# VH-VL binders against q0aze0, part 298

Target 1, 268 residues: q0aze0
Amino acid sequence: MKIILVNNRFKENTEKKAQEIAGQLSALNVEVIIDNGLDEPYAGTVDFIMVLGGDGTMLRAARRYGQRAIPVLGVNMGTVGFLSNIEINELAEYLPLILREEYSLEARMMLEVAVFQQQSLLTRVFCLNELLLRSNSPRMLSFALEISGQKLEPYRGDGLIVSTTTGSTAYSLSAGGPIADPQLDAFIVTPVASHIINKRPLVVSPEREISLHLLEEREAIIGIDGQIKMDFGAENRVLIKRAPHPLLMVNLKAKPFFTSIDRSLQRQ
Key: E = the ipSAE of ESMFold2; O = the ipSAE of OpenDDE; V2 = 0.75 times the mean of E and O plus 0.25 times the DockQ between their complexes.

## First folded at step 14 (VH-VL)

Design AA30 (framework fv_bermekimab; at its last look DockQ between E and O 0.81; V2 from the best seeds 0.78)
Fold by ESMFold2-Fast, scan of step 14:
Structure AA30 (fold): chain C 268 residues (1-268), chain A 123 residues (1-123), chain B 107 residues (1-107)
Amino acid sequence: as target 1 above (268 residues)
Amino acid sequence: QVQLVESGGGVVQPGRSLRLSCTASGFTFSSYGVHWVRQAPGKGLEWVAAISYEGSNKYYAESVKGRFTISRDNSKNILFLQMDSLRLEDTAVYYCAKDRIFYSKSFYGMDVWGQGTLVTFSS
Amino acid sequence: DIQMTQSPSSVSASVGDRVTITCRASQGIKSWLAWYQQKPGKAPKLLIYAASSLQSGVPSRFSGSGSGSDFTLTISSLQPEDFATYYCQQDNYRPLTFGGGTKVEHK
């Protein structure tokens, strides 16, 4: 068995804990690769990915490894989140189940985001939560939203979010989008401070292709999962579709989504 | 320099066929939808046909449907209009035009035009 | 097919005048309308797309407005080079359709 341990190098004591866990796994004849985010993703084959940290660390792991169809387990390090399954103090109890591959998998759709400058591809990124287009100045944006070749009325406002159902509790929620069952596959398209009062969030088939471009030159940016940021102008275009593979999330412990949402909304 | 150049126009007899070509240069032809638009002498513009950037989707004005066929060769940067069963009312200057937005399945305005090629009928 | 009705067919104007051209679609086309300028013997030139967005390099005296079915092209202060024929064109539905044109000519 070969396992990648993904951790956040910048959190105090997280590197030490990752090394401790790596030592424990090595003692059980498990080969361990540590990914602290500084180097390129590990290029070899692996059997399992263990993410040590909060939701942000899981989002990075999903972008780096989510398309490889490898089981990914979120292990909480004391930070409340939606993407972890077990707590760090429970790892010893669940480790035998992990090593025997005695767990269920939940598929979470991902976005494939291709950003172009004129007709040249600048980057292609996979993400778990969302793509955000937003103004980077006091001026509102004017932009076109195209869904599978159909043009909607132009959008005017601060921006737009194209989210997965997993991302429904992230940026999309803050912008007024619906809370979606993450077991559903769908795009959620949520406007950000639209100038047109009746621009509502859209829930569309994951088989659709979504495209965005500016209708007027403005200072704008694209954000991906709140972690990647790039400039976006009138010569840019972004194409969004369902990624070829979902993220395969490990379920070792029941975590009822709707019960968690109720608690989160009351306590934050 | 972004450019479209039409060719293949000429004098024809009613009922005959003619193939127009439009050669693109200075931009990535395969990334854009392209159009044929015609204008009869002294008359207004009439949209004739369009083809998607990958060639999968073709669209026609009702007046030419079944008689004209639009096609493209992305490896050679050429757009074609095959005109069959030509009629007197097909007399016009034929323009090719590039759509504004790349890799789109829709149309957003025609920003680059050729100079046109004339199709007429003998008396 | 969407029918585009353009008015007037011609307008006589002097340099410095404000010129207004209207275009009406037979059905709602959202804001997906373009305006073109054509000078005698020349190919059309794109002025405005998406009803109100000015094409790069086009002077700011040109402006477009409207949505749905009714659209307007305005030239705020006519210049000598603006005497030409203007066409609206919808790209919301296929087939694409042009208006009949408006000729802006000298008084």
Scores: ipSAE 0.808, ipTM 0.912, lowest interface PAE 0.9, mean pLDDT 91
Fold by ESMFold2, look of step 16:
Structure AA30 (fold): chain C 268 residues (1-268), chain A 123 residues (1-123), chain B 107 residues (1-107)
Amino acid sequence: as target 1 above (268 residues)
Amino acid sequence: QVQLVESGGGVVQPGRSLRLSCTASGFTFSSYGVHWVRQAPGKGLEWVAAISYEGSNKYYAESVKGRFTISRDNSKNILFLQMDSLRLEDTAVYYCAKDRIFYSKSFYGMDVWGQGTLVTFSS
Amino acid sequence: DIQMTQSPSSVSASVGDRVTITCRASQGIKSWLAWYQQKPGKAPKLLIYAASSLQSGVPSRFSGSGSGSDFTLTISSLQPEDFATYYCQQDNYRPLTFGGGTKVEHK
């Protein structure tokens, strides 16, 4: 059995705990790869991913490994977020179930984001929460939103968020988008400081293709999960669709979304 | 240098068929939607047909539906218009034009045009 | 099909004049309107897309405005090279449709 432990080396307790857990797993003849963010993602075959930390560490794990259809367990080491399943002090209790593969999986839709420059693919990224298009100057953007070949009224404002349902509690919420049940598959399209009245957030079928491009020369930025940033200009276009594979989140302990929602929002 | 060149126009008898070609160079043809637009002598512009960048979606003006077929060969960078059951009303200069936005399933303006090919009828 | 009505059908003007051309759609087309210029014997040239966005290489004396059903092309100070025919075109609906054209002629 081969496991990846994902931690954030800049948070001291996650690095120490990852080494402790690696030792425990090695004593059980489990091969362990530690991913602390320094190196490229492990390229080999693995059976399980354990994320030690909060939602940000899970977002990195999802981008690196989410398309491999590998079970991913969130282990909370501090403030409860939306993506952890068990607490670090419970890991020893649940470890036998992990090794026996006695757990259920919850699928979470991911975005596939393709950014182009003059029709050449610049990058393709998979993300769990959202893509953000925003102005990088004092001037507002003027941009086109196309959904499966259908053109909406041009947007004018600071930007736009295209989010998964999982991402509905992240930046999309701060920009006025709805909280969505993460068991749903959908895009949530949330304007940022729109100057066009009645540009409300949209909930869109996951089967749609979404694309964005600027209608005027302006300095803009594409942000991915709040962790990747790229310049975006009049020569660029971004295409967004449902990623081929969902993130497979391990469910060992019941975590009722609606019962805990206000506590999780306060700590995000 | 971005260029579109039409060919295949000429003098034809009513009821016959004609195939127009448009050869593209200087840009990635397979990334853009393309159009046919015609202009009868002394008249205004009339949109005729368009095809999406991958060739899967084809659209026609009502005046040509069922008689004209648009197609493309992305490996050769050629746009085609097969014109069947030609009528006197089809007399025009036929232009091909490139849409301005790549990888789009819609249309955002025709930014590059050919110089046109004339279709007329023998009396 | 969306009918596009341009007015006037022709304009007689002098160099330096401010010229306005209007275009009305038979139903709302949002801001998805383009303007083209055509000189005799030449292919059309895109001037403006999305109602008000200026195509690269087009002089700033050209401007577009409007949304919904009513649109205007303005030439702020007519130049000798601006004598031409101007067409509007909607691209919100398929089939795409052009207006009838407006010929701008030297007085």
Scores: ipSAE 0.700, ipTM 0.877, lowest interface PAE 1.5, mean pLDDT 91
Fold by OpenDDE, look of step 16:
Structure AA30 (fold): chain C 268 residues (1-268), chain A 123 residues (1-123), chain B 107 residues (1-107)
Amino acid sequence: as target 1 above (268 residues)
Amino acid sequence: QVQLVESGGGVVQPGRSLRLSCTASGFTFSSYGVHWVRQAPGKGLEWVAAISYEGSNKYYAESVKGRFTISRDNSKNILFLQMDSLRLEDTAVYYCAKDRIFYSKSFYGMDVWGQGTLVTFSS
Amino acid sequence: DIQMTQSPSSVSASVGDRVTITCRASQGIKSWLAWYQQKPGKAPKLLIYAASSLQSGVPSRFSGSGSGSDFTLTISSLQPEDFATYYCQQDNYRPLTFGGGTKVEHK
């Protein structure tokens, strides 16, 4: 068995723990690769990905490895979030199950985000939570939202979020989006401070394609999962669709999503 | 620079056919929807037809539906307008224009126009 | 089809004047309205899109407003180069349709 341990290099506790776990796994004849985000994602074949940390680390891991159809386990290390399945102190208990591949998988839809400069592709990213378009100034944006070729009323506001159902409990929630069942595949389109007070979020079929572009010559920012940031102008366009592969999240421990929402949100 | 150049206009007899061409340069032609717009002498602008960037969707004004056919060859960067059963009221300068937004199934304004090609009829 | 009624059909003005052109759609077209400028013997030029978004290179004396069915193009201070014919155009519905045009001419 070959396992990637994903941690955050900026968090010393995760670094130490990654080394410790690596040692333990090695003692069990498991090949271990530690990915602390410093280098490019490991290109070789692996059987399992263990993410040590919080939701941020999971999001990074998802972007780096999500397209490879590898089981990904979130191991929480003292933070509150929605993307971890077990706690670090529980790892020893569940390690035998991991090694025997006795676990269930939950497929989580990811976004395929393509950002263009004119007709040229600048970047294509798969992300677990959301794409954010927001103003880079105190002035509101004017931008076009197109869903499957349908032109909606131009949006005017601070921005827009296109989120997965997984991401519904992230920034989309803060912007007034609905909490979505993570087992449901859908886009959630949530306006950020729309000039229309009661502009409602949209729940969109994952079969549709979403596009965004600015209608004015202004500067904006694209954010992906709150970690990737890039400038966005009138000559740019974003195309969003369902990623061809979901993230395969490992479910070792039952976590009732809806009954845990209040607890999780209260801690944020 | 982005440029569109129309050709194929001329003098024609009623009931005859004419094929206009529009050659694109300076941009990725295959990425944009394109339009034909005509203007009768001394009159206003009239949208004639449009075709999606892929060429799969075609749209026509009612005045030309069934008579005109819009098409494109993305490999050659050429837009066509096949005009059949021409009528005197089809007299106009015919412009081709590109849509502002690429890879869209919708239209978002025409930001680049050709110089136009004149279609007239013999008396 | 969406009928675009443009008013006035012509306006006589002097340099420095404020010029206002209106365009009314037969039904709501949201904000999907474009304004074009055309000079004699030339192709139209896109000035404004989405009712109020000034295109690159267009002077700030041009402005657009409106939504739904009623739209306005304003030239705050007419310049010599602004004498031309202006057209509104909707692309919320197919077929795309133009207004009848407004000729801005010398007083």
Scores: ipSAE 0.830, ipTM 0.914, lowest interface PAE 0.7, mean pLDDT 94
ESMFold2 (binder alone), look of step 16: mean pLDDT 93; pTM 0.953

Design AA31 (framework fv_bermekimab)
Fold by ESMFold2-Fast, scan of step 14:
Structure AA31 (fold): chain C 268 residues (1-268), chain A 123 residues (1-123), chain B 107 residues (1-107)
Amino acid sequence: as target 1 above (268 residues)
Amino acid sequence: QVQLVESGGGVVQPGRSLRLSCTASGFTFSSYGVHWVRQAPGKGLEWVAAISYEGSNKYYAESVKGRFTISRDNSKNILFLQMDSLRLEDTAVYYCAKDRIYWSKSFYGMDVWGQGTLVTFSS
Amino acid sequence: DIQMTQSPSSVSASVGDRVTITCRASQGIKSWLAWYQQKPGKAPKLLIYAASSLQSGVPSRFSGSGSGSDFTLTISSLQPEDFATYYCQQDNYRPLTFGGGTKVEHK
């Protein structure tokens, strides 16, 4: 059995816990690979991925390993978040269930994002929360949004977010998008600070293909899950579709999504 | 140098056929939708037909539907318009034009045009 | 099919004049309208796309406005090279359709 431990190298406490857990697993004859984000993703076959940290660490794990159909468990290290299932002080209790594969899986859709320079692929990234297109200057963007070959009215404003349902509680929420049950598969398309009256968020089928390009020369950026940034100009085009595989999230205990949402809405 | 060059125009008799070609150079032809647009002598522009970048979607003006066939050969960078059952009303300069945006099945404006090829009738 | 009506059919103008040309669609086309310039014996040249976006290399004296069904092309200060015929064209619906054209002539 091989397990990848994903941790945040910039948090010393998380690194210490990763080493302790690796020791415990090794004593049980489990092979452990530690991924602290510094190197390329582990290319070999693994049976399970354990993410030690907050939502940010889970987003990195999802980008690196989410398309491999491997169970991924989020273990919270003290920061409240939406993507963890158990607390670190509960791990010892649940470890026997993990090793016996006695858990349920929740499938979470992911985005496949392809960014082109003219006609050359610059990057292809899978992400769990969202793609953000935004202005990188005080000037508004003017851009085209195409959904499955159908042109919408051009957008004028600061940008646009294309989100998964998992991402509905991330940046899309801050921009005025709806809260979506992550059990549903859908794209949520949320405008950022539109100067055009009546631009509303859209909820569309995950089978649709979405594309974006600038209508005027502007300084803009593409953001992926709030962690990857790249320049975006009039020669660029981004294509977004549902990723081939969902992220398989491990459920060892019930974590009530709507209770977490209710608390967040009451905290401004 | 991005360019389109039409050929195949000429003098024909009503009821005959003619095949127009448009050769593309200086850009990745296979990535863009392309159009045929015509202009009768002393008249305005009339959109005739378009074909998607991969060739699977074809669109026609009602005046030519059933008589004209648009096609493309991406390996040779050539656009074609097969014109059957020609009528006097088809007299025009025929332009080919490239759409602005790559890998789209929609249309966003025609930014590169050929110089045109004349189709006219004897009589 | 979408009917595109341009007005006027022709306009007489002098260098330095402000020229406005209008285009009306028979039904709403959002902002998906392009403007083209054509000089005698030459192919059309794209000036404006998406109603108001200026094509690269086109002088800033050209501007477009409008959305829905009513659109305007403005030349703020006419230059000698601007005497030409101008066409609007919608690309919101298939088949694509052009307006009848507006000829800008010397006074």
Scores: ipSAE 0.765, ipTM 0.894, lowest interface PAE 1.1, mean pLDDT 90

Design AA32 (framework fv_bermekimab)
Fold by ESMFold2-Fast, scan of step 14:
Structure AA32 (fold): chain C 268 residues (1-268), chain A 123 residues (1-123), chain B 107 residues (1-107)
Amino acid sequence: as target 1 above (268 residues)
Amino acid sequence: QVQLVESGGGVVQPGRSLRLSCTASGFTFSSYGVHWVRQAPGKGLEWVAAISYEGSNKYYAESVKGRFTISRDNSKNILFLQMDSLRLEDTAVYYCAKDRIYFSKSFYGMDVWGQGTLVTFSS
Amino acid sequence: DIQMTQSPSSVSASVGDRVTITCRASQGIKSWLAWYQQKPGKAPKLLIYAASSLQSGVPSRFSGSGSGSDFTLTISSLQPEDFATYYCQQDNYRPLTFGGGTKVEHK
C-alpha cells in the first residue's frame, strides 16, 4: 500500500506530526510519500491520500490530486472545519480500517476553471469550493455572465462567486448564497454586493458551462478556493465547467453535515 | 493586421444559387463567432446569419431560413454563405463580421467588418 | 423577431451640436444593444456594446445609455467626421436585429 500524506509545513508543528505518522505507517509496511506543498504533486501511482490539517490543506490536496480518483481522507489537526472526517487522536483507532479498505466513499463535485488572456490559455485549475471574481478597487465591476450560451442581464457590483455545493458554506455563504447539501451536484452562482438590489443567487445544473468577462476596463481579481489569486482584466475570459472527476472523500465515521452547520452558525 | 475579405458576389438570375466566402487574417479565426450582414442599395443593415466559433450552432434571419446555409472551415480561416433560390429582394452588399468575444456561443457586438461583396440580378 | 425602432430617421446638425438618437425594442432586451456608425460606401464601425460600453479607440464624445426597451446614443459635441448613419442592434435574442438607421447630416 502506498499512501500520500499531505500536510502544511507552514503550520505550527504539522511537519513534526506528519513525520510521526509516516513512521507509524512505515512500521506497518506502508510506503509513505510526504507532500508538504513545496514540490510538484507526486506523479506516481498511490492507493490512498491522507490529509493532515484543516479545510485549507484539504482544498490544496483536492487541487493537486482530486482528479486522480484516489480515496482522500481528511484528518483534523484541531481547526474546526467541514472537510475532515476524523480527528488526529482517532487515527490509530481507524487505521486498521484504512489498511483493509473498509470504508465508504462520498463523491464531491469539483470545478474546472480555465482562464484565458485573449485566446490563449493562461491557466487551468481544479477547485473544490469556488471561483470568486471581485473588484480590486473602490469601483464596481460591469461584467457578463453567460450560462450555456445564454446571456443574463449584465452584472454591476463588486463581483460574483461560482461555487460547488461543497463550497456553499465557504465564500458563497458570506455573500448570501444558500446552504446546499454537498451530496447534490450543482453550481451555485452568488452575486457580491450587486448594484441591482434584487439580484438573487442561482442554482444551476452541473452540466452547464459558465463563462465570465468584463464589459469595461476595471481592476479585478479572480480567487480560487481562497488560495490562488490572479489579476483579471477586460482582455481576460474565464470558462467554468464540472471537472471530469469528483473528489472521492473517505467516510470512516458518520459526520452529520447539518449538525456541523448548526455548530458553525452558533459560533459565528 | 486584423481583417476580413469577402468574395463571390456577382450578377445572378432569380432562382439560381451563389456562394459567398469571407477570408480572415490577423486573428485566431477559430476562436470567434462570425456573421453575415447585408445592406440593400439605399437601405439599412439587415442581419442574415451567424455561426458559432466551433461551427456547431447556426442562426438565420427569418427571411433567409431554408434558402441560405452558413458554414465555416477553421483550418482555412474561411466563412461561407451558400445562397439558394435567390430572389430579387436578396440584392445587397453582403458583409462578413467578427463577434467581439472569443469562445462564446452568444453574441456581444461585431467589432471587425469586411469591405463587402455585391450581389445583383441580371435580366 | 424583435423589432428595433430608431428615431429620428434623420437629423440636421452643425459641428459642436449635441446629437441624441433613440432606439426602442419591441420587447425587453436587457442591456444587450450595440451602436454602429456607417459612412457612405464603407462598412459599419462598432461604437458601443452592452448599451453603454465604449469600444476601444472610439472618442469619449460618444456615449450610450438605457436598458430594457429604451436606449439612447449621444454625441456630446459633433465633429466633421461624425456625419454618418447610425444603427442600433440587439443581440439578446436570435435572430439579431438592426434598427432602421438615423442619418446625421449637415444643416
Scores: ipSAE 0.790, ipTM 0.901, lowest interface PAE 1.0, mean pLDDT 90

Design AA33 (framework fv_bermekimab)
Fold by ESMFold2-Fast, scan of step 14:
Structure AA33 (fold): chain C 268 residues (1-268), chain A 123 residues (1-123), chain B 107 residues (1-107)
Amino acid sequence: as target 1 above (268 residues)
Amino acid sequence: QVQLVESGGGVVQPGRSLRLSCTASGFTFSSYGVHWVRQAPGKGLEWVAAISYEGSNKYYAESVKGRFTISRDNSKNILFLQMDSLRLEDTAVYYCAKDRIYHSKSFYGMDVWGQGTLVTFSS
Amino acid sequence: DIQMTQSPSSVSASVGDRVTITCRASQGIKSWLAWYQQKPGKAPKLLIYAASSLQSGVPSRFSGSGSGSDFTLTISSLQPEDFATYYCQQDNYRPLTFGGGTKVEHK
């Protein structure tokens, strides 16, 4: 059995804990690869991915490994979030179930984001939460939103978010988007500070293709899961579609989505 | 230098067929949708047909639907218009034109045009 | 099909004049309208896209405005090279449709 431990290298507590867990797994004849985010993703075959940290660490793991159809378990290190299933102090209790492969999987859709410069592909990335297009100056953007070949009225404002249902509780929520059951597959398209007062979030089929480009040269950026940031100009274009594979999230204990959002909304 | 060059026009008899070609150079042809637009002598512009960048989606004006077929060969950078059952009303200069935006199945304006090729009829 | 109606069909103008050309769509096309210039014997040239966005290399004396069904092309100070026929064209619906054209000619 080979397991990848994904942790946040900028938190010494999580690095120390990753080493402790690696030692425990090695004692049980499990090969452990530690991914702290600095190196290229591990290219070999693995049986399981254990993410030690908060939602941000899970987003990185999903981007790096989510398309490989490998079970991914979120282990919370004390941060408040939606993407972990167990707490770190529960890991010893659940480890026998992990090693015997006694757990269920929940499929979460991902975005495939292709960014072009002129007609050349700059990068293709997969993400769990969202793509953000945003102005990087005091000037508002003017941009085209195309959904499966149909053009909407041009958007004027600070930007736009294209989110998965998993991402509905992340940046899209802060921008006024709906809360969506992550078991549903859909794109959520949420405007950011639109100049047009009646621009509302859209919920569209995950079979649709979404594309964005600027109608006028402006200083803009695109952000992916709040972790990747790229300049975006009038010669750039982004194409978004459902990723070929969902992220396979491990369920070891009941953590109902609506219980989690109820607790989160009570704090707001 | 970005260019489109039409060929294949000429004098034809009603009911016959003709195939127009448009050769592209100076840009990545396979990334852009392309159009055929015609103009009858002394008349205005009329959009005829368009094809998506990968060739999977084809669109036609009602006046030519069922008679004309648009196609492309991305390996050779060539756009075609197969014109069957030609009518006197098809007399026009035929232009090919490139759409502005790459990798789109919609249309955003035609920024590059060829010089046109004339299709006319013997009495 | 969306019908595009241009007014006027022709206009006589002098160098330095402001020229205004209007285009009306038979139903709403959002802002998806382009303007083209065509000189005798030549292919059309794109001036404006998305109703108001100026094509690269086109002089700033050309401007577009409007949304929905009513659109305007303005030439703020007509130059000798601007005597030509101008066409609007919607690309919101298929088939794409052009207006009938407006000829800008010498007084």
Scores: ipSAE 0.728, ipTM 0.871, lowest interface PAE 1.0, mean pLDDT 90

